# Ledger of designs, part 8: VHH binders against StAR-related lipid transfer protein 4 (Stard4)

Target 1, 199 residues: StAR-related lipid transfer protein 4 (Stard4), of Mus musculus (Mouse) (q99jv5)
Amino acid sequence: ASISTKLQNTLIQYHSIKEDEWRVAKKVKDVTVWRKPSEEFNGYLYKAQGVMDDVVNNVIDHIRPGPWRLDWDRLMTSLDVLEHFEENCCVMRYTTAGQLLNIISPREFVDFSYTVGYEEGLLSCGVSVEWSETRPEFVRGYNHPCGWFCVPLKDSPSQSLLTGYIQTDLRGMIPQSAVDTAMASTLANFYSDLRKGLR
Below, E stands for the ipSAE of ESMFold2; O stands for the ipSAE of OpenDDE; V2 stands for 0.75 times the mean of E and O plus 0.25 times the DockQ between their complexes.

## First folded at step 4 (VHH)

Design G1 (from D6 with Y101T; framework vhh_8ghr_2)
Fold by ESMFold2-Fast, scan of step 4:
Structure G1 (fold): chain B 199 residues (1-199), chain A 126 residues (1-126)
Amino acid sequence: as target 1 above (199 residues)
Amino acid sequence: EVQLVESGGGLVQPGGSLRLSCAASGFTFSSYSYIGWVRRAPGKGEELVARISPSGGSTSYADSVKGRFTISADISKNTAYLQMNSLRVEDTAVYYCARKTGWSYLSGYKSAFDYWGQGTLVTVSS
C-alpha cells in the first residue's frame, strides 16, 4: 500500500511538471519525446505523448503486465509475473532485446507494478525492486519511477491521450550518447508499435 | 488441470448467427491473461479473430470480423463467448478457444498461447 501510494504520487508530480522544463529529444509524426535531468540518478526523465485511436481500457491493457504487451512490443522479449498481490498490483520480471548492434546488451528488470484510476482514465506505473536471482544472459537494469497516463479525449471519446514517463538506469558500461539515442528511439517506436497492436 | 471447452458450433445458413461458448476451468479470469478465439479454415492457416481481457473488458478483433463478431465474458461463470452475426461462407472453420499469459524464459516461447480447447466446427452453407 505504502509503495503504491508513493509511486502514484511521484508519477502525478511528474505529470504536473511545466512544459518549459522539458527539452524536445525526438519528434516524429504523431509522437513527441522530451527529457529533463533526473532527480533520482545521473540520467534523464523522459516524457512521451501521443494520441491513440482507442479507448483507455484497451490502451492500458496493452501496456500493463499481462498478455497484450508481448503481442506488439518489439523491445520486450519476455514477461513473467513473479508475485500477485491484487488484480492491479504485482511484481514482474521482464527482459529487453539488445540495441544498437548490441552496444546495449539485453537487459532484465524486476518491477513493482500498480494500475489505478486517474481522473476519467488510468495510470499504470512501476518501479524496480530488489530481486536476488539474476540470469547471466542479461544485465540487471533499474527503473526509477515510470508510468503511463491514459485519459479520454474530451472532443473524441473513442480516442485517448497517452503520456509516458520513463526513467531507466540501464547500468553497465554504455556511452551516454548510446543511451540517449536508444531511449528516444525506444519511446517513439513504443507509440508506432502500440498503434499497430491496437489495430 | 487447466481446461478450455468450446461449444455452440454447427451448421448455419449465410446471414445467420451462432454463439460460441468457452468454459474455463482450473484457473480464474484475470488481468494477467486473455482469452482468444483462433480459427482454422480449410486450406488456410490459423487466424486470431477476437481477444478479450475478461477482468479489464478490453477486446480486439481481426479486420475480417469487425462489426459482425462480438467477444464477451461472464466472470462469475468463468466463460467467454463469441457472438457471430451476419455469417459468411468464408467464416467456415474450426474455432478454438485459447488462453495467453505471456512468455516463459525457460520455455523459449514469446507471446505463446499456453492452453487450447479441442475446437468446435462452424459450417456456413446454403
Scores: ipSAE 0.484, ipTM 0.734, lowest interface PAE 2.0, mean pLDDT 87

Design G12 (from D6 with G102P; framework vhh_8ghr_2; at its last look DockQ between E and O 0.78; V2 from the best seeds 0.00; counts 0 for: pae E 10.9 > 2, unsure alone 59.2 < 65, grease 25.3 > 24.2)
Fold by ESMFold2-Fast, scan of step 4:
Structure G12 (fold): chain B 199 residues (1-199), chain A 126 residues (1-126)
Amino acid sequence: as target 1 above (199 residues)
Amino acid sequence: EVQLVESGGGLVQPGGSLRLSCAASGFTFSSYSYIGWVRRAPGKGEELVARISPSGGSTSYADSVKGRFTISADISKNTAYLQMNSLRVEDTAVYYCARKYPWSYLSGYKSAFDYWGQGTLVTVSS
């Protein structure tokens, strides 16, 4: 209970950060990505926000650990549930494809994941945990607290507002410019891929 | 032993209705799996017509069946349903119930279903 409560409270704190603390990192049609220096590591806390043409439950089911994620996410190459505690709570391991012509080689992450109600919507959040087993084909990355808030649009209840907070340490030796480019592009691509997956 | 058992197929005239059932045993419906209905007509490839996450209530339909078919699940009965209305000759196929779980890297199959039923035949004919 303590880890899920702490994680949830941390994401709610991020969601309360004032507008003037964020700087635009990338703005493309129908999605804006911001960032600010992380308080958890020597990197950035990214925020992304955009409208989905679908209801909250469907959007979050496509994001949370489960069968829908691999149907649309071009970056994620596998997802395994290592331990499940409840319907809404597990430890998962997932892998990601190489990026930027393999300047960023494939990564793996082992995350505690928790999905809970938030206002009239849902929050699906995660944080990496220590896991001793490694696979040589992957570099183990680390997610500091991350999550996705999804709430109905006030004026259009068949649509929802999706806001993400991503705080990933990719580890390894990667040029900083490549990390910056990949993070902003990954978040923009997340939105376009998810929108196509929800069709 | 995981099993999916379909029932409810048969012969129906164009414009008619059928309800297919998929009884699951050896596992319980959860947020970590979805149930899909996949059909195959002779000489044609497989088409995924409908999916449901029983716990979350999320559903998805192929464009060919939107507005005519409705997928649902009864968690207490561990059974998924496909209500088929306004049936067309083109809906004639064997209908399979299948489960998808988050797929292992070791399996090598990103979007594969891991368990399948035996299928139930739906014939739409005048």
Scores: ipSAE 0.606, ipTM 0.804, lowest interface PAE 1.4, mean pLDDT 88
Fold by ESMFold2, look of step 5:
Structure G12 (fold): chain B 199 residues (1-199), chain A 126 residues (1-126)
Amino acid sequence: as target 1 above (199 residues)
Amino acid sequence: EVQLVESGGGLVQPGGSLRLSCAASGFTFSSYSYIGWVRRAPGKGEELVARISPSGGSTSYADSVKGRFTISADISKNTAYLQMNSLRVEDTAVYYCARKYPWSYLSGYKSAFDYWGQGTLVTVSS
């Protein structure tokens, strides 16, 4: 479909951005987080990269909408698939816990999700869509095009290289320094939590 | 309605093998659900011994069964399997096939199994 093709092409474009356009935001162990100004909103596009000790299919199965995500991702507090279109695409609603002593209150997102082949691996990407139903315990955030590239590591095919591109408008009144801290830390914690959740 | 029907349980000697089957109806396997095998031994709680994402082929196992049990699925038959090798007396339990979908959009809790089979008894004894 047109939305899935546009989303995929946008993520491939981000994956082609030259290294000198990125600025390091955080390093934790072997995970690096970079950022650059977003072209979509007045905020940042974040990039994260690290190695997973698992094969591509298992890594992506733990990230894409599905039954394993809530078992390991401690920031994500709920996940519901609202509509199935095909095996590889859906509309989902998920929520996140409060962060920084609730300076960032719990958020909810309603996203279109699409998973597709990329080189010898997979790309799982998404973007927020319109959804009128809201709930008072959550602030409705918005994900601009985001996604995870996962490919086999060249000399170690039992391992994968996982690269993410994240552009989240948390909405509400939040200091920019709190947003920057939360985004970089969330991405680093994502990798550590995922590693613990993999077999 | 969603149904899960287990078969293949029985009495087996220590060191022997059994293959359990779980035939699913009322839904088709997808990447948005997974099938697990949960066992309940007398006087013990529930233990998730194996899980699979049928469409994605991803699997995981409890430490107590790693290297001895293998979970698999045949999408064309809408059936999941648990191959149990090198069985021990401690594997004696009722084995349930269960499906897990994400919680509803109103839940703030982790996912839980939403449908269970009737269970099949596996007895490992001389």
Scores: ipSAE 0.005, ipTM 0.316, lowest interface PAE 10.9, mean pLDDT 83
Fold by OpenDDE, look of step 5:
Structure G12 (fold): chain B 199 residues (1-199), chain A 126 residues (1-126)
Amino acid sequence: as target 1 above (199 residues)
Amino acid sequence: EVQLVESGGGLVQPGGSLRLSCAASGFTFSSYSYIGWVRRAPGKGEELVARISPSGGSTSYADSVKGRFTISADISKNTAYLQMNSLRVEDTAVYYCARKYPWSYLSGYKSAFDYWGQGTLVTVSS
């Protein structure tokens, strides 16, 4: 579909953004999170990067829509594949747990998801789409074009470099400072949780 | 109708090998699900032995079987396999294959196995 091509190209553009355009939002031992103002909405585009001690296919299988994500991601509470178009292409619905001591209530997302080869690795990307069905217990969030690049390390094929681009509109009535704090921390925690899940 | 049918179990001596098969029908293997082998030994609870994403090929093993068991899948046959080598007495159990889907049909629950085979008995004894 045209949406997959556009989405892929958009993420590639994000991946080509020069280093000096990013500002460090959070730096922990094994992952760095940067941010810059998003061009898609009144918020930030986040960049996260860290080395994973596993091969690309396994890393991406833990991230992409499927049974693996729910095994390790503490933030994700449910995941449904609503539509399956072709291999590595679907519409998924997922929910998140509340965050920051319930300051951020649970969210629901409905995303188009696409996974494709990128260089010697993979790109798993997504974007929220309209979905008429609503559930009152969740606030519907919106993901602008986002995704994860995963490529093998040249000097260590058993390891891979995982780079994520996230720009999520949580919507609802949330202080911006809380959103920023939550997003940076969430991305940092994503890596640590994934590492545990890959064991 | 979704069905999983195990085969290949039997009696084997310690150090021996067996190959279990799980023939699936009523659905096709997908990257959005995985097939797991779960065993139940006498007097013990369930243990997930191995799992595979048939389309993606990713696998996971319990520590107790790593290096000895290999899970695989043939998409063309819609069949999953468990190659068990270097079998030990403690591997004696009924082995079940099961399908796990990411769905929210169970309110508040994450992905769970939703279909099981009838099981096949593996007995390791000298």
Scores: ipSAE 0.405, ipTM 0.736, lowest interface PAE 1.8, mean pLDDT 90
ESMFold2 (binder alone), look of step 5: mean pLDDT 76; pTM 0.766

Design G13 (from D6 with K100R; framework vhh_8ghr_2)
Fold by ESMFold2-Fast, scan of step 4:
Structure G13 (fold): chain B 199 residues (1-199), chain A 126 residues (1-126)
Amino acid sequence: as target 1 above (199 residues)
Amino acid sequence: EVQLVESGGGLVQPGGSLRLSCAASGFTFSSYSYIGWVRRAPGKGEELVARISPSGGSTSYADSVKGRFTISADISKNTAYLQMNSLRVEDTAVYYCARRYGWSYLSGYKSAFDYWGQGTLVTVSS
């Protein structure tokens, strides 16, 4: 209960950060990515935002740990649920593909995940937890609080606004330019892949 | 024991309607799974025509059936439905109810539906 409340409050705090604190990291058609220095580690808190041509429940069902995620996400190569507590709450382990011609080798994450109502929409959020088992094929990364807000568009309730906050420590010895490039591109790709998955 | 039992198949005229039912036992509908309807027509491959996450209300349809078929679920009855309207001869197939469980994914994208029903035949002919 403590972890879910703290995580939710942290994401709501991120969602309340003023416009002038963000700097554009990448802007492509139909998605904007911003970043600001993280308060959690020596890296960035990223924000991404774009419109989905689908309703809130369907968008979030495709993002949260569950049967839809692996159908569309090019980065995620596996998802194992290690422990689930309720319909909206679990600990999961997932893996990601190598990036930038394997300059960033495949990563593994173990996250607590929580999905809850937020105003007229939904919030699906997560944070890494300690997990002793490691697999030699993967470098264990760490997600500081991350999440996705999805709310209906005003006057167009068949469409929704998806806003993500991502705060990932990839760990290992990776050039900073590679980290910066990968994070911005990953978020832009998340939107294009999800849009295809919702069709 | 997990079981999915289909019913409601039969013979119908073009333009007619039919409702298929899928009764689930051995598990309860939840946000961790979706129920899909997969059909196989004589001489054709398999096609995923519709799927639903019962507790979340999320649905998806193949382009071939959009606007004609509606998938729904009754959580209290642990039963999923496929309402088939404006039926065409090309909808003739064996229809299977199948479950995908998101909470037990093993590594890789090769994971498919983990439980299947026996199938029910739908024939659309004059």
Scores: ipSAE 0.400, ipTM 0.676, lowest interface PAE 2.4, mean pLDDT 86

Design G23 (from D6 with T28S F29I Y101S; framework vhh_8ghr_2)
Fold by ESMFold2-Fast, scan of step 4:
Structure G23 (fold): chain B 199 residues (1-199), chain A 126 residues (1-126)
Amino acid sequence: as target 1 above (199 residues)
Amino acid sequence: EVQLVESGGGLVQPGGSLRLSCAASGFSISSYSYIGWVRRAPGKGEELVARISPSGGSTSYADSVKGRFTISADISKNTAYLQMNSLRVEDTAVYYCARKSGWSYLSGYKSAFDYWGQGTLVTVSS
């Protein structure tokens, strides 16, 4: 599909951005989070990277739309697959918990999702699509191109390197300081929660 | 029409092996779903013994069968398999192949799966 090709190419372009374009937003044990101004909207493109003690297939199976995601992801409160398109491709609707004592109220996203081979690993990526049905308990957010690259470590093939690119417009009226705090913490928590969720 | 058809059940002695097959039609097993094997012994409840995400290759097993059973999938044949080794009398059950779509299993539904086969009987007896 044309949307799959464009999305994949966009994520590969992000993966090729030079190191000097990024600024550290948060660094905790085993995870670094960077950001740079987005080319898509008035916000940031975030990058996160860390090592997983598991093989590529297991890591990505826990991230992409499927039966394992809600078992470990504290932020995601629901996930519905709305349409399946052949292999590794769907439209999903998911919701997220409120953040910072509900300064950021629960959000809803409707995303096209696509998982494909990348080098010796996998890329699972997504982008929000138009969807007319809304639910009043949620604010509809918008994901500009986002995705997760996972590749084996050459010297340790039972481990993998997970790199994420997240570019989310939360919409609504939210203080910028709250957005900045939430995004960096969410990405660090993603890695911590995923590591605990991997069997 | 979604359909799952099991085969390979039968009578085997303790310590023996069997391979069960699950032929899928009406959908591709490589879609965003997983295939599981659920067994039901006479007079007992259901037990999920193994599951696989065919597109991702991830597998999981019940503690009762770890190291003895292996689940696999052949996407080109649209078929999933359960290789059962070192069979025990307590493995005697009807084995069902089942498909799970998306996240609904994680909501704690009684049925972990959206579609089921008719089952195949495995009897382990001397």
Scores: ipSAE 0.000, ipTM 0.183, lowest interface PAE 13.3, mean pLDDT 83

Design G24 (framework vhh_8ghr_2)
Fold by ESMFold2-Fast, scan of step 4:
Structure G24 (fold): chain B 199 residues (1-199), chain A 128 residues (1-128)
Amino acid sequence: as target 1 above (199 residues)
Amino acid sequence: EVQLVESGGGLVQPGGSLRLSCAASGFTFSSYSYIGWVRRAPGKGEELVARISPSGGSTSYADSVKGRFTISADISKNTAYLQMNSLRVEDTAVYYCARKYGWSYLTGSYKSEAFDYWGQGTLVTVSS
């Protein structure tokens, strides 16, 4: 659908944002997290980047909807594929654990997901869609365009560079400082958890 | 009807090689599923030795077999393979081909070992 083209183009635009527009939100030795005000809602677009000791296909298969994700992702508590259109395209519902002593209660998301070639690597991206069924134990969050670029390292083809763009409206009544703290920590943890999962 | 049929097992000497095949029918390989090779030796529990997302080619191996075993898939033949090199006596086991779909995983319940279909198994004996 037109959704996959629009989503892909939006992520490529994010990937082209100049370095001086980003502000460091969190930096540890193996990953840097930046943010800038979102153009989609009154929150932030986050960018994270780090090196993976694995090839593109393995990295992206652990991230995209499928059998690998729940094996390593500490934040994601369930994942169901609701509609399967193509090998690379689905609608999924997933849930996340509470954060900051439940100041951020468990969330639920329903996302269109699309994985496509990008340069010599892959892009796996998603965006929330309308879904009428809700589960009372979760607050329905909303992902504006989000995605993960993974490309081989030129000097080290057994390694890859993973760059993520996350733009999540957690909704509900949450202090902005709590959202900001949780988002930066979640992205740093994503990298450490994924690295452990790839072993 | 979903079926997984293993073949290629047999007797081999330590240091030898063997290639197992898993022919799948009743479903098409996809990135939303993986094929795993699980072995069980007499008196031991199950060990997941290798897995592959057939469409993407993504693979994972148990530490006990890394560098010695290679898992692969041929989508056109709907068949997965396990190439076993440098075989050791402790690799002796019945090897099962199993499928897992990522349709529904719950926290702590279904994510690591919830295979929904299993083959009949093929015996690999490594003996001097």
Scores: ipSAE 0.122, ipTM 0.538, lowest interface PAE 5.3, mean pLDDT 86

Design G25 (framework vhh_8ghr_2; at its last look DockQ between E and O 0.59; V2 from the best seeds 0.00; counts 0 for: pae E 8.6 > 2, unsure alone 59.6 < 65, grease 28 > 24.2)
Fold by ESMFold2, look of step 5:
Structure G25 (fold): chain B 199 residues (1-199), chain A 125 residues (1-125)
Amino acid sequence: as target 1 above (199 residues)
Amino acid sequence: EVQLVESGGGLVQPGGSLRLSCAASGFTFSSYSYIGWVRRAPGKGEELVARISPSGGSTSYADSVKGRFTISADISKNTAYLQMNSLRVEDTAVYYCARKGWSYLSGYKSAFDYWGQGTLVTVSS
C-alpha cells in the first residue's frame, strides 16, 4: 500500500545520492562500505556494495524473509513472520546476537518487508513498524528505511551487483564508536556469509 | 491440510533415467516456500539433493548430483519434479519431497516442515 510506495521511493532516492557524498568506512576484498550522516536520526546511513556470483532471484531469495536467511546469516538468531499481506510483503520479527563482547546486547526488530522489481533486478526493502509486544531479553531497535538492490551485471549475467542501504538505530546506551565499528563490520560480514550460503 | 505426494519411483539400471513428481496440496507455491528433494539411503542420514524456489526459479544441487539431476516446478499444477539422469547404484534411496518453510514459533535455524511419504528408487544391474 502507501507504506510500500514511500519505502520504495526512499530507497530509490538513496540509490541516486552522488558518489562524492559518501565516505569510505570499510573495504574488505571487493566489498566497500560507505557512510554519510543520516537525515532520519542521529547516526549514519550506510551503503555497501559487492558482486555476488549468482543470479538476482537467488541472491534476493536468500536475503528476504524466509527459511534461507537463517541458514547463512550468523548475526540473525531468530526470524518469525508475524503478518502476511501480499505475495512479497510481510511484517517480520527478528533478533540479533550480541556484538563487541556484548557492548551491543542482543536486539529485536519488527519490520515491514517489501520486495519489488527494480530495473532488470529486484529491490528488497524494509522499515521498522510499531509493535507493542516486547521481550525483556532484547533491546527493541529501529530500522529506518533500508534495502538491498540487486541487478545483473551487464557483462556477466550469471553475476549480480548487490547494493545495500542500512540505517539502524540500535537504541540503548552504546558508545558511538562501537556503533560505527559494529555497523561497518556487520555489512562486510554480511557479504562473506551470504557468499558461503549461496554455494 | 498441507500434503505432498511423491510418485515416479522404481527399479532402473545404472545409466538410466527416472522422473519423480511431487504434487502439493493445501498451500500454493510462493516466495516463502521452497521445495526440496531429500534422499535417505540404507544406513545413511538424509541428503538434500536439490531445492527450488517455485515462484522465483532459483535452484541448487548437492555436489553428488550436479549435472545429472534437474529440479523443476510447474506452478499451475502445484507440482515439483526431479529429473534423474545417468543414475548410479549410489543413488539408490527413498526420495522425499519436502517443503522448507517458516513458522511463528521456530526461533531457530530452519528445517523442512512438511514431508511426503517417499518413493523408492532402486538402481541395480
Scores: ipSAE 0.012, ipTM 0.376, lowest interface PAE 8.6, mean pLDDT 84
Fold by OpenDDE, look of step 5:
Structure G25 (fold): chain B 199 residues (1-199), chain A 125 residues (1-125)
Amino acid sequence: as target 1 above (199 residues)
Amino acid sequence: EVQLVESGGGLVQPGGSLRLSCAASGFTFSSYSYIGWVRRAPGKGEELVARISPSGGSTSYADSVKGRFTISADISKNTAYLQMNSLRVEDTAVYYCARKGWSYLSGYKSAFDYWGQGTLVTVSS
C-alpha cells in the first residue's frame, strides 16, 4: 500500500513537469518523445505522448500486466505475474528481446505494478523491486518509477491521450549513446506497435 | 480443478439469435486472464470468434462476426456470454469456451490453457 501510493504520487509529479524542462529526443508523425536528466539515476527520464484511436480501458488493458501485452509488444518476449494483490497490484517478471542488432542483449525486469484511476482515465505505473532469483541468460535491468497516463480526449471519447514516463537503467556494459538511441526509438515503436495491436 | 461449461447452443434459422453461456469454476475471472469463444466448423480449422478480459472489460472480435456478436462477462457469476445476432449458415459450428491464464514461458502467445466441451450451434433453414 505504501509503495503504490508513493509510486502514484511520483508519477503525478512527473506529469506536472513544465514543458520547458523537456527536450525533444525523437519526433515522428504520431508520437513525440522528450527527455530530461533523471533524479533517480545517472540517465534520462523520458516522456512520450501520442493519441490512441481507442478507449482508455482497452488501451490500458493492452499495456498493464495481463494476457494482452505479449500479443503486440515486439520487445517483450515473456511475461509472468509472480505475485498478485487485490487492489490492481502485482509483481511481474518480464524479459525483453535484444536491441540494436543485439548490441543490447536481452534484459529481465521484476517490477511492482499498480493500476489506478486518474481523472477520467487510468494510470498504470511500476517500479522495479528486488528479486533474488536470477537467470544467467538475462541481464537484470531496473525501472525507476515509471508509468502510463491514459485519458479520454474531450472532444472524442473514442480516442485517448497516452502519456508515458520511463526511466530505465538497462545496466550491463553498453555505450550510453546506444542506450539513449535505443530508448527513444523503443518508445516510438511502442506506440506504433500498440496501435497495431488495438486494431 | 478448472472447469468451463458451455450452454445455449441449438438449432436456429438464418437471421435468428442465440446466447451462449460459459460457466467457469476452479478459478475467478481476473485482469490477468481472458476468456475466449473459439468455434470449429465442419471441415474447417479453429477460429477465435471473440475474447474478453473480464476484469478490465476489453473485448476483441473476429472480422467475420463484428457487429453481430457480443462477448460479455459477469464477474459475480464467474460466467462469460456470447450474444449472437443475425446468424448465418456459415456460423454453424461447435463453439468452445476457453481460458487463457497467466503463464507465458515458451512463446505460444495465442494458446488457451483450458477448454470447455463445446456447444453445437446449427444455423439452417
Scores: ipSAE 0.015, ipTM 0.333, lowest interface PAE 7.2, mean pLDDT 88
Fold by ESMFold2-Fast, scan of step 4:
Structure G25 (fold): chain B 199 residues (1-199), chain A 125 residues (1-125)
Amino acid sequence: as target 1 above (199 residues)
Amino acid sequence: EVQLVESGGGLVQPGGSLRLSCAASGFTFSSYSYIGWVRRAPGKGEELVARISPSGGSTSYADSVKGRFTISADISKNTAYLQMNSLRVEDTAVYYCARKGWSYLSGYKSAFDYWGQGTLVTVSS
């Protein structure tokens, strides 16, 4: 309960950060990406937001640890559920493809994941946990609290508003400009890829 | 031991209906798996017809069956169903129930880890 409660409260706190504390990192049609300095590590907390032409349950099913994620997510190359506690709670290990002509080599993450109701919608959130097994082909990254809020649009209940908070320490020796470029582009591409996956 | 057992296939006339059942044992329906119906017609490759996350309620259908077929699940019975309406001769195929489970690879078709024996559906006059 302790880790789930702390993680959920942290994401709700992020969701309450005032508009003026965010700086636009990337803005393309149908998605905006912002960032602010992280209070957890020497990096950024990213926020992304855009409208989905689908209902909350279907959107979150495509994002949470589960069988739908790899049907559309080109960045994620594998996903293993290591421990399953409840329907809404697990420890997972996933891997990501190299980025920027392999300036960012493939990463591996081991995260606690929790999905819970939030207002009229859902929150799916995660945070990295200690895991001793490593694979030499991957650099172990670390996710500080991250998550996705999805709520119905007030004027169009068949559509939903998807807001993400991503706070990833990629680790290793990567130029900060490369990290910043990759993170903003990855979040924008997440939305376009997910929209294709839902149709 | 994980097992999927299909039933409900048979011979029907064009325009008729059939309900296929897939009884699952050795695992419980959850958000970490989905159940798909895959068919293979004589001389054709496999087609993923419909899939459902029983716990989350998410469904998806091939364009060839949208509006005619409905996938559903009964969690208490650990059984998935495919309701097939307005059947056409081209729906004639062996229908397989399959599970995509706990360990996931890129591409949904390659990630089905358990398959049923298949049930034959023949649509003819």
Scores: ipSAE 0.509, ipTM 0.739, lowest interface PAE 1.7, mean pLDDT 87
ESMFold2 (binder alone), look of step 5: mean pLDDT 76; pTM 0.772

Design G26 (framework vhh_8ghr_2)
Fold by ESMFold2-Fast, scan of step 4:
Parts: C-alpha cells; sequence; structure tokens
Structure G26 (fold): chain B 199 residues (1-199), chain A 125 residues (1-125)
C-alpha cells in the first residue's frame, strides 16, 4: 500500500538524521534518549537507542502489534487488532495508562502498523489513522510517524541494536514540560521493561 | 488464570466422526491469538493438526488430516472446535487444545504458551 511505503520511507529518513541535530534528553545506563523539534507538529521527535540481549526477530515480535506486547509494556493497558491485512500489516487500537499523577490522563491511539525488513534486521513502524469510534474514558492521541529499527550487532549476533523514533501528539491541554518529562522517562522505561520481557 | 478445557473425545469406529470442543477462560479470543489442536499418539511425538485465528478466520491443517478435519471457533462463546470426519485407526491419540501467541510469522519462537489437559480419541473396529 501507498501508506506503508510513505511510512517506511519517512522512518528511514529519520534514521538518517545526523547526530549533531539531536539533543540528549535523558541518558541512563544502557539507553540514550534524544529529541529534536518535529517537522510534523508543534512538539518533538524523540529517538531512543540501546542494545538488546536477544535476536532481532524476538525483539520486534515483542514490540509489534501482537500477543507479546501487553506482557511487558507497563504503559500499554490494552491492544486490539481492528483489521489485519497481511501477516505484517494491520490497524490496531491501543490504550495507555495515565502518567505523572494523572496530569496526562489515559490515551487511546488507532494506528496503521507495518513491519518490514531493513538491512539485516527489521523495522516495525506506525502512524495514526482516522477512526470514528472513540471511548469516553480515553483522550484520542495521535502518533505521527513512529517506529523501531532493530539490527544485529556485527560482532555479537545474539544481540541487537534497537533504535526507536517516537512522535506523539497527546492532545488535550497538557503542559509541554510534563509531556517532555513523561516522554523521556517512558522511553527509558520501555527499554528496561522490554529487556525483562525478553527473558 | 488462563485455562483450556477439552471435551468430546471417545471411542469411534473407522469412518466415523467426532467433534472436539475447547472452552477457553482467562482470556478472550482475538485477532492476535491462535488456537491449535495438537495430538500425541501412543509412542509417537506431537503433531500440530490444525490451527485457527478465531477472529481472523484464518485456518491451516496438517497434510495428514487435510480434507477430513475442520477447525472453527465461536468467539462469542470463547470456544474452539475440531470436527473430525472419516476417522482412521491412525487418528487414535490424545488431542490437546493449545493457545499460540503468534498470529503472524514474526511471532512465536515459542509454539504454544498454554495447553489443555487433553481428550482421548480412540478409533477402533
Amino acid sequence: as target 1 above (199 residues)
Amino acid sequence: EVQLVESGGGLVQPGGSLRLSCAASGFTFSSYSYIGWVRRAPGKGEELVARISPSGGSTSYADSVKGRFTISADISKNTAYLQMNSLRVEDTAVYYCARKYGWSYLSGYKAFDYWGQGTLVTVSS
């Protein structure tokens, strides 16, 4: 589909952004989070990167829409695959927990998701789509192009390098400083949670 | 608590039919779940005979049963079925209902994460 091609190309462009365009937002052991102003909306494009002690296929299987995600992801509270087109392509609806003492109330997202080969690894990417049904307990957020690249480490094939690009419009009236704090912490927590989930 | 409970096994003559049921509890059938039927004959290894993605309607079968067995699911009842027709002596086995996480090729370096207790099917003259 045209949507999958555009989405894939957008993520590859993000992956090609030079190091000097990124500002470190958070750095903890085994994960670094950067950000830069988004060109899609009045917010930030976040980048996170860290090493996983697992092979590419297992890492991406735990991230992409599917049965593993809710087992480890503390932020995601539900995941429904609304329509699947191919083994690697679907529309999903997911919800997220409230954050920062509910300064960020629970959100819901409806995303087109596509997983494709990239170099010697995989790219799992997504972008929000229009969806008429809303659930009153959630605020509908919007993901501009987002995705996860996972490639084998050259000299350690049992390990992989996981790089994420996240570009989320949480909508509503949330202070930008709260969004920034939550996003950086959420991405760091994503890595620690995923590492535990891969056991 | 995830639980799968099989029923419908029994003794049947060659050429006969049986319908096995698998009642699931502790989770809901969805497009990201698969249900499979795995059998183990006396002195033999395990064989995956059929699987279904309940809400997606996608099915697959082992060559040994293709055309004779039909897998189906009723998502409102959270129950999967295996309709077995034209039964042969070699179909004699304990049949297990199992949940597989993978609904895609990228899922599942683990084949199935939960298994029922099994139901015995004996095909004899």
Scores: ipSAE 0.000, ipTM 0.122, lowest interface PAE 11.6, mean pLDDT 82

